# VH-VL binders against q9zuu9r114to356, part 3

Target 1, 243 residues: q9zuu9r114to356
Amino acid sequence: IAWKDLTVTMKGKRKYSDKVVKSSNGYAFPGTMTVIMGPAKSGKSTLLRALAGRLPPSAKMYGEVFVNGSKSHMPYGSYGFVERETQLIGSLTVREFLYYSALLQLPGFLFQKRSVVEDAIQAMSLSDYANKLIGGHCYMKGLRSGERRRVSIARELVMRPHILFIDEPLYHLDSVSALLMMVTLKKLASMGCTLVFTIYQSSTEVFGLFDRICLLSNGNTLFFGETLACLQHFSNAGFPCPI

## First folded at step 7 (VH-VL)

Design w5
Fold by OpenDDE, look of step 7:
Structure w5 (fold): chain C 243 residues (1-243), chain A 126 residues (1-126), chain B 113 residues (1-113)
Amino acid sequence: as target 1 above (243 residues)
Amino acid sequence: EVQLQQSGPGLVKPSQTLSLTCAISGDSVSSNSAAWNWIRQSPSRGLEWLGSTYYRSDWYNDYAVSVKGRITINPDTSKNQFSLQLNSVTPEDTAVFYCARESYDFWSGTYSFDYWGQGTLVTVSS
Amino acid sequence: DIVMTQSPDSLAVSLGERATINCKSSQSVLYSSNNKNYLAWYQQKPGQPPNLLIYWASTRESGVPDRFSGSGSGTDFTLTISSLQAEDVAVYYCQQYYSSPFTFGPGTKVEIK
């Protein structure tokens, strides 16, 4: 996936005068992890949505998004998108939840559907939780935030997306859980899935797992490139890397 | 290379049970990337899928509606084979029976039936 | 159940000539998410089991000669043998694996004219 001169405006009090993303350029290679990093309201989520073709109707996008060298016409199911806050069915086990998703959305025999579910569970390191109730704040025996997030990602994986967009996968995760999540996603990427996700901030350890970084501030792209290049870029400028 | 070798009697009397076995080589009956199927072929009904057995953290069987209630497909991990039992057979069950592998890949999906047994003609006759 | 039909029932073609077999499904076997047709073609010679030739409507199985090709989308599919060889005499079946139960066409017998 690649984007060129991508600008997103939101309809507000000043109509479409408010640019949330300003002339952003970048790309993500297959089987790699590209992170869009920036502070709150930097436009990172908007950029992610723009790339996924999931901007709200109140938004206007300028520029171009390319998938495999062609203008983006990703059909439903060809990509996955995980919201920052996802609705899960607390009364179901992880396996049941994913299985119902597979039943409704996938073709083929039950064999294929069950297989996809099991693979998704394994890919997201949810094997120990496969038979656990998802739960929620109203459920005493529910999954923790990290596991819930992994379930949300697994749900999208059931569709076998080649590109997976994740809005803030580390949201509300502690440092250990965050690292585990990134390791899990890194493995997923190594399997050929292209990952593009947003992060507010990360530890040095997590940062090192990214292949490419898009740094956003107030809608502006401060940097785009390889992770190592980012460190060098800021170091050469006499500034610490805004990790 | 994957090979499926069928065995079992070719003659069964009406109301009796048809029993066939399919031995697997080059793959495992408990493979996470395969389902093991029985398919029959007759002039009257053509090629007809009967059922499958596969392991996905647990053993599962799927059966065709047309034979449901009469069919049992069992895996044997010790012998790396799976069997077919069809109860209460009638002359209408006369057919060539095939075992077949359905391959699976997470990213690509299923590849339908890529390997087949040699087939076994089973005649239901008094 | 998805019903598969084929035409013609029998086809006689001269050696080296093109053979065309048509298959139709009662409903679409195209999956919109991956834009793949869940359609396979098999070759069956006398006394042998079906042999997988084509899957995803147009992808040749490993070892299948280039003269075999599959085309079509949705509900209408075609198997083409560009230059019929003597060893190609067989019955050809289409099969959908879009939904359970998997169903086969009635077959098309290809003979040498």
Scores: ipSAE 0.826, ipTM 0.914, lowest interface PAE 0.5, mean pLDDT 93
Fold by OpenDDE, look of step 10:
Structure w5 (fold): chain C 243 residues (1-243), chain A 126 residues (1-126), chain B 113 residues (1-113)
Amino acid sequence: as target 1 above (243 residues)
Amino acid sequence: EVQLQQSGPGLVKPSQTLSLTCAISGDSVSSNSAAWNWIRQSPSRGLEWLGSTYYRSDWYNDYAVSVKGRITINPDTSKNQFSLQLNSVTPEDTAVFYCARESYDFWSGTYSFDYWGQGTLVTVSS
Amino acid sequence: DIVMTQSPDSLAVSLGERATINCKSSQSVLYSSNNKNYLAWYQQKPGQPPNLLIYWASTRESGVPDRFSGSGSGTDFTLTISSLQAEDVAVYYCQQYYSSPFTFGPGTKVEIK
């Protein structure tokens, strides 16, 4: 996936549309991890949605998105998108929840559907939680936020997306859980899944797992490129890395 | 390379039980990337899927409605094989029976019958 | 159940000539999410089990000669042998694996004219 001069405007309460993303350029290679990083209201979620073709009706997008070299949006089913906040069915086990998704969305024998579910569980390191009730925020015996997030990602994996967009996978995770999540996602990328996700901030350890970084601030792209180049870029400019 | 070797009697009397075995080499009956199937072929009914057995954190069996209630497919991990039992057979059950592997890959999504046994003609006759 | 049909029932083609077999499914076997057709073609010679030739309607199985090709989408599919060889004499079956139970076509017998 690649994007060129991507600008997104939002129709807000204001008389005039506000530019949320301003002339962003970037790309993500297959099987790699590209992070869109920035502070709150930097436009990172909007950029992610723009790439996924999931902008709200109130938004207008200018510029171009390329998929495999062709000017196109991601076709339905070819990509997964994980919202920052997702609703899970607390009364189901992880396996049951994913299985229902498979039953409703996938063709083939039950064998295929069961296989996809199990592989998704494995991919997201949910094996120990497969038979656990998902629960809810009010359920003390339910899954923790990290596991819940993994379940949300697993749900999208059931569709076997080539690209997975994740809005803030580290949201409300402690440092250890965040690192574990990123290790899990890195493994997923190594399996051939292209990952594009947003992050507010990260530890040095987590940062080192990214292949490329798109740094946003107030809708502007401050940097795009390899992760290591980012540190050099800001160092050369006399600025500390905004990690 | 995966190979399937079938064995069992070719003649069964009406109302008796048809029993066949399929030995697997080059793969495991408990493989996470395969299902093991029985398919029969007759002039009257053509190629007909009968059922499958596979392991996905647990053992599962799927059976065709046409033979459900009479069919049992059992895996044998110790021998790396799986069997077919069809009870209360009639002349209508006369066919060439095949065991076959259904392949699976999470990303590619490929799941077709890529390897077959040699086939066993089973005749139901008094 | 999805019903599979084929045409013609039998086909006689001269050596080196093109053979075309048609397959139709009673329901679409195209999965909209991945834009793949869950359709396979098999070759069966006398006394042998079916041999997988094509899957996903147009992808050749490993070891299958280039003269075999599959095309079509939705409910109508075609297997083409661009230049019929003597070893290609067989019965060819289409099969859907879109929904359970998997079902096969009745087969098309290909002979040399």
Scores: ipSAE 0.822, ipTM 0.909, lowest interface PAE 0.6, mean pLDDT 93
Fold by OpenDDE, look of step 8:
Structure w5 (fold): chain C 243 residues (1-243), chain A 126 residues (1-126), chain B 113 residues (1-113)
Amino acid sequence: as target 1 above (243 residues)
Amino acid sequence: EVQLQQSGPGLVKPSQTLSLTCAISGDSVSSNSAAWNWIRQSPSRGLEWLGSTYYRSDWYNDYAVSVKGRITINPDTSKNQFSLQLNSVTPEDTAVFYCARESYDFWSGTYSFDYWGQGTLVTVSS
Amino acid sequence: DIVMTQSPDSLAVSLGERATINCKSSQSVLYSSNNKNYLAWYQQKPGQPPNLLIYWASTRESGVPDRFSGSGSGTDFTLTISSLQAEDVAVYYCQQYYSSPFTFGPGTKVEIK
């Protein structure tokens, strides 16, 4: 996936400008992890949505998004998108939840559907939680935030997306959980899934797992490139890397 | 290379149980990337899928509605084989029976039935 | 159940000539998410099991000669043998694996004219 001179305007989102993303450029190679990093209201979520073709109707996008060298119109199922907050069915186990998703959305025998579910569970390191109730809200006992997030990602994986967009996968995770999540995603990328996700900030350890970084601030792209080059870029400019 | 070798009687009396076995080589009956199927072929019904057995964290069996209630497919991990039992057979069950593998890959999906046994003609006759 | 039909029932073609077999499904076997057709073609010679030739409507199984090709999408599919060889005499079946139960076409017998 690649984007060129991408500008997104949304009315009423900012006090002084309707431009949420300003002329952003970047790309993500297959089987790699590209992170869009920035502070709150930097435009990172908007950029992610723009790349995924999931901007709200009130938004206007300028520029171009390319998938496999062509202008992107990704049909449903060709990519996955995980919202920052996703609704899960608390009354179901993780396996049941994913299985129902597979039943409704995938073709083939039950073998195929069950296989995809199990693979998704494994990919997201949810094996120990496969038979546990998701819980939440009205349920006294349920999965922790980290596991819930992984379930949300697993749900999208059931569709076998080539590209997976994740909005803030590390949201509300402690440092250990965050690292585990990122390691899990790194493994997923190594299997050929292209990952593009947003992060507010990361530890040095997590940072080192990214292949490329798009650093946003107030809608502006401060840096785009390889992770290692980011440190050099800011160092050369006499600034610390805003990790 | 994957090979499926069938064995079992070719003659069964009405109301008796048809029993066949399919031995697997080059793959495992408990493979996470395969389902093991029985398919029959007759002039009257053509090629007809009967059922499957496969392991994905647990053993599962799927059966065709047409034979549901009469069919049992069992894996044998010790012998790396799976069997077919069809109860209460009638002359209408006369057919060539095949075992077949359905392959699976997470990203690619299924490749349908890529390997087949040699087939076993089973005749239901008094 | 998805019903599969084929035409013609029998086809006689001269050696070296093109053979064309048609298959139709009662429902679409195209999966919109991956844009793949869950359709396979098999070749069956007398006394042998079906041999997988084509899957995903147009992808040749390993070892299948180039003269075999599959085309079509949705509900209409075609198997083409560009230049019929003597060893190609067989019955050909289409099969959908889009939905359970997987179902086969009635077969098309290909003979040498």
Scores: ipSAE 0.815, ipTM 0.904, lowest interface PAE 0.6, mean pLDDT 93

## First folded at step 10 (VH-VL)

Design z5
Fold by ESMFold2, look of step 11:
Structure z5 (fold): chain C 243 residues (1-243), chain A 127 residues (1-127), chain B 113 residues (1-113)
Amino acid sequence: as target 1 above (243 residues)
Amino acid sequence: EVQLQQSGPGLVKPSQTLSLTCAISGDSVSSNSAAWNWIRQSPSRGLEWLGSTYYRSDWYNDYAVSVKGRITINPDTSKNQFSLQLNSVTPEDTAVFYCARESYTDFWSGTYSFDYWGQGTLVTVSS
Amino acid sequence: DIVMTQSPDSLAVSLGERATINCKSSQSVLYSSNNKNYLAWYQQKPGQPPNLLIYWASTRESGVPDRFSGSGSGTDFTLTISSLQAEDVAVYYCQQYYSSPFTFGPGTKVEIK
């Protein structure tokens, strides 16, 4: 996936800037993790949604998005998009939740549907939780937030997306759960899934896991490139990387 | 190198149970990459899928609605085989029965159809 | 149930000539999310089990000669043998694996003229 001169405007009063994302450029290679980082209101979620074709009706996109070198809209089901907060069904086990999702959404042999679910469970490191109730909402005893987050991502994996967009995968996670999530996502990328996600801040250990970084501030792209190039860029200028 | 070898009687009386066995070499009946199927073929009805057995964290079966309630497919891990039991047979059940493997390629590709077949067993339902 | 039909019932073709077999499903077997047609083609010679030729409507199984090709989408599919060989005399079946029960066409017999 690549983007060039990508600008997103929001419907609003003419006296205020309508541009949320301002002429952004970048790309993500297959099987890599590309992170969009920036402070609150930097435009990172808007950029993520623009790349996925998930902008709200009040927004307009300009510029070009390329998939494998050609301009195209990604077909429904060819990508996954994971919102910051996802509704899960607490009365189901993890395996049941994922299997019923596969049964409703996928064609083919039941063996295929079962196999996709088991592979998603393994990919998201959920094997020890597969037969546990999800819990939550009205079932307070259940999975912790990190495990629930991995279940929400696994649900999107059941559709077998080529590209997975994740809005704030570390949202509401403690530092241990956040590190485990990032290790899990790195493994997923190495298996061939292209990941693009947003992050507000990261630790040094988490930062080292990223392949490419897009730094945003007030809609402007401050940096796009490999993780090491980011560190060298700001170190050479006499400043630490903004992260 | 996957080979499927069928065995079982070629003649079954009406109302009795048809029993066939498929022995597997070059793969395992408990493989998480394969499902094990039975298909029958008659001159009047053609090829008809009957059902499957497979292992993914647990054993599962899937049966065609047309034979559900009469059919049982069981794995035997110790002998690396799987069986077909079809109860209450009638002359309408006369056919050549095949066992077949369904392969799971990978997460993105999935399964695509029956790649290895047994040699076939003609079963005649007659008194 | 998805009903599969084939035409013609039998086909006589001179050696080296093109043979064309049609298959039609009563419902679409195209899954729009992955843009794949859940359709396979099999070759069956007398006294032998079926042998997989084509899956995903157009992808040849390994070891299948280049002269076999599949085309079509949705409900209408075609198997083409570009240059018929003596060993290609067989009955050819299409099969859908989109939804259970997984159904086969009635077959098309290909003979040498």
Scores: ipSAE 0.471, ipTM 0.749, lowest interface PAE 2.3, mean pLDDT 81
Fold by OpenDDE, look of step 12:
Structure z5 (fold): chain C 243 residues (1-243), chain A 127 residues (1-127), chain B 113 residues (1-113)
Amino acid sequence: as target 1 above (243 residues)
Amino acid sequence: EVQLQQSGPGLVKPSQTLSLTCAISGDSVSSNSAAWNWIRQSPSRGLEWLGSTYYRSDWYNDYAVSVKGRITINPDTSKNQFSLQLNSVTPEDTAVFYCARESYTDFWSGTYSFDYWGQGTLVTVSS
Amino acid sequence: DIVMTQSPDSLAVSLGERATINCKSSQSVLYSSNNKNYLAWYQQKPGQPPNLLIYWASTRESGVPDRFSGSGSGTDFTLTISSLQAEDVAVYYCQQYYSSPFTFGPGTKVEIK
């Protein structure tokens, strides 16, 4: 996936400008992890939605998004999108929840659907939680936030997307859960899935797992490139890398 | 190499139970990468899928609607085989029965249908 | 259920010539997520079980000669034998595995002219 001179305007979103994303350029290679990083209201979620073709009706997008070199709309199922806030069915186990999703969305026999569910559970490191009730928004009675987030990702993964967009996968996760999430996603990328996700901030350890970084501030792209080049970029400018 | 060997009687009387067994070699009946199926073939109905048994953290059976209520497919892990039971047979059930493996490779590739078959067993329903 | 049809019912082709078999599904067997067609082709010789030739509409099973090729997408599919050999005399079946129950075509008998 690649984007060129991408500008997103949203009326009423900002006090001084309707532009939420300003002339952003970037790309994500297959089987890699590209992170859109920035502070609150930097435009990172909007950029992610723009790339996924999921902007709200109130938004206007300028520029171009390319998938495999073509300006084509991604068909249903070809990509996954995980919202920051997702609705889970608390009364179901992780396996049941994913299975129902598979039943509704996947072709093939039940054997095939069950197999995909099991693979998704494994891919998202949810094996120990497969038979556990998801529970409500009260984490004390169900899965913890990290597991819940991984379940949300697993639901999208059941569709076997080539590209997976994830909005704030580390939202409200502790350091350990965050690292586990990133390691899990890194493994997923190594299996050929292209990952594009947003984060507010990360530890140095987590930062090192990214392949490329798009750093946003107030809608502007401060940096785009390889993770290793990020520190050098800011160092050369006399600033620390804003991770 | 995967090999499926069928066994069972070739003649069954009406209203009785048809019973066949498929012995597996080169793979496991409880494999996470396979489902084990029964398919029959007749001039009148062609090739018809009947059902499957497979293990995915638990044992599952899927049956065709056409034979549902009369069919049972059971795995035997101790002998690495699976069986077919079809109750209340009629002459219309006369066919060549095949056991077959349905393969599931990896998450991205998925399944690609029936790659290994038994030799087939002609079962004639006649009084 | 997805109904599979084939044409022709029988085909006589000279040795070394091209044989073409068509298969149609009553519903699309193309999955948009992976752009794969859930369609397989089988060869069945007398007294033998079906032998898998092609899966995903166009991928040859291991050991299958390159003279066998599958094409098509959605609802229309074709099996082609580029140069018919004597050992290719058989009945060929298409099969969808897109939805339960799995269903087969009625078969096409290929003979030598």
Scores: ipSAE 0.802, ipTM 0.903, lowest interface PAE 0.6, mean pLDDT 93
Fold by OpenDDE, look of step 10:
Structure z5 (fold): chain C 243 residues (1-243), chain A 127 residues (1-127), chain B 113 residues (1-113)
Amino acid sequence: as target 1 above (243 residues)
Amino acid sequence: EVQLQQSGPGLVKPSQTLSLTCAISGDSVSSNSAAWNWIRQSPSRGLEWLGSTYYRSDWYNDYAVSVKGRITINPDTSKNQFSLQLNSVTPEDTAVFYCARESYTDFWSGTYSFDYWGQGTLVTVSS
Amino acid sequence: DIVMTQSPDSLAVSLGERATINCKSSQSVLYSSNNKNYLAWYQQKPGQPPNLLIYWASTRESGVPDRFSGSGSGTDFTLTISSLQAEDVAVYYCQQYYSSPFTFGPGTKVEIK
């Protein structure tokens, strides 16, 4: 996936006057992890949605998004998109929840659907939680935030997307959970899945797992390139990397 | 290499139970990458899928609606085989029965239908 | 159930010539998410079980000669034998595995002219 001179405006009263993303350029190679990093309201989520073709009707996009060198949009289902906050069915176990998703979305026989579910569980390191009730938002009664997030990602993985967009996978995760999540995602990438996700900030350890970084501030792309080059870029400029 | 070897009687009387066994070599009946199926073939009905058994953290059976209620497919892990039982047979059940493996290669590739078959067993339902 | 049909019922082709078999499904077997067709082709010789030739509509099974090729998408599919050999005399079946139950075509008998 690649994007060129991507600008996203949000509709105000009558005109698209509020630019949320300003002339962003970048790309993500297959089987790699590309992170869109920036502070709150930097435009990172909007950029992610623009790349996924999931902008709200109130938004207008300028520029171009390329998939495999063509300007064609990825058909629905060819990619996964995980929202920052997703609704899960608390009354179901992880396996049941994913199985229902498979039944609704996947072709093939029941054998195939069950197999995909099990693979998704494994891919997201949810094996120990497969038979656990998802539960509510209470840690005492259901899955923790980290596991819930993994379930949300697993749901999208059931469709075997080539590209997975994840909005803030580390949201509300402690440092250990965050690292585990990134290790899990890195493994997915190594299996050939292209990952593009947003984060507010990360530890040095997590940062080192990214292949490329798109740094946004107030809609502007401050940097795009290899993760290691980012550190050098800001160091040379006399600024610490905003990690 | 995977091989499927079928065994069982070729003649069954009406209203009796048809029973066949398929022995597996080169793979496991409890493999996470395979489902084990029964398919029959007749001039009147062509090739017809009957059902499957497979292990995915638990044992599952899927049966065709056309034979549901009369069919049972059971795995035997100790012998690495699986069986077919079809109850209350009629002459309409006369066919060549095949066991076959359905492969699930990996998460990204999925399944690609029946890659290995037994030699087939003609079962004639006649008084 | 998805109904599979084939044409022709029988085909006589000279040695070394091209043989073309058509298969049609009553519903699309194309999965839009991965752009794969859940369609397989089998070869069956007398007294033998079906032998898998093609899966995903166009991918050859290991060991299958290059002269066999599958094409098509959605509801219309074609199996082509570019140069018919004597050992290719058989009945050929298409099969969908897009939805339960798995269903097969009625078969096309290929003979030497």
Scores: ipSAE 0.802, ipTM 0.902, lowest interface PAE 0.6, mean pLDDT 93

Design z5
Fold by ESMFold2, look of step 12:
Structure z5 (fold): chain C 243 residues (1-243), chain A 127 residues (1-127), chain B 113 residues (1-113)
Amino acid sequence: as target 1 above (243 residues)
Amino acid sequence: EVQLQQSGPGLVKPSQTLSLTCAISGDSVSSNSAAWNWIRQSPSRGLEWLGSTYYRSDWYNDYAVSVKGRITINPDTSKNQFSLQLNSVTPEDTAVFYCARESYTDFWSGTYSFDYWGQGTLVTVSS
Amino acid sequence: DIVMTQSPDSLAVSLGERATINCKSSQSVLYSSNNKNYLAWYQQKPGQPPNLLIYWASTRESGVPDRFSGSGSGTDFTLTISSLQAEDVAVYYCQQYYSSPFTFGPGTKVEIK
């Protein structure tokens, strides 16, 4: 996926300055992790949604988004999008939840549907939780936030997306759960899934796992490049790279 | 290298149970990458998928609605084979029965249709 | 149930000439999310089981000669044998694997003229 001169505006939200994303350029290579990083209100989620074709009706996109070199609409199921907050069905086990999602959305043999569910469970490190109730509603014992987050991502994996967009995968996770999530996502990328996600802030350990960084501030792209180049760029300029 | 070898009786009386087996070589009935299917062929109905058995963390069966309630497909891991049992047969069940493999290659590629077939067994339902 | 039909019921073609078989489904078997048609073609010679030729509507199975090609999308599909050989005398079936029950066409018999 690539984007060129991408600008997003909101109708009448501000006077003349209604641009939330301002002339952004970047790309994500297949099978890599590309992170959109920046402070609150930097335009991270808006850029993510623009790339995924998920802008609200009140928003307008300018510029170009390319998928595999062509300016094309991404059809349903060719990409996944994981919202920051996702509702799960607590009365189902993890395996049941994923299987019913596959039944509703995929064509083909039931063996294929079972197989993608089991592969998604494995990919998201959910094997130990597969037969446990999701729970978590009205004091019902269930999965912790890290496992629940991985289940929400696994549901999108059932569609076998080539590109997965994740809004704040580390949202409300403690440091151990956050590191496990990033290690899991790194492994998922190495399996051939292209990942693009947003992060407000990251630890030094998590930062080292990213392949490419798009650093935003106030809608402006301050840096786009490989992780090592980001560290060297800001170090040479006398500013530490954000973490 | 995968080969499916069928066995079982060719004549079954009406209202009785049809039983066939399919022996697998070059693959395992418990393979995470394959599902094991039964398909029948008659002049009036042509080719008709009946059902499958497969293993993914647990054993599963999928049956065609047209025969659900009469059909059972069982794996036998010790003999590396799977069976077909069709209850309460009628002359309309007369057909050549085939076992077939359905392969799951990977997460992205998914399944192909039936890539390996048994030799076929003609089963005639008559008194 | 997705009903599969084929035309013609039988076809006689001179050796070395082109044979064309049509298959039509009652519903689309194209899954737009992956842009794949869940359609297969089989060859069945007398006394033998079916043999997979084509899957995803146009992809040849390993070992299938180049003279076999599949085309079409959605509801209308074609199997073409560009230069018929004596060994190609068989009945050809299309099959959808988009949704259960997985149904087959009635077959098209191909013979040498």
Scores: ipSAE 0.479, ipTM 0.756, lowest interface PAE 2.5, mean pLDDT 81

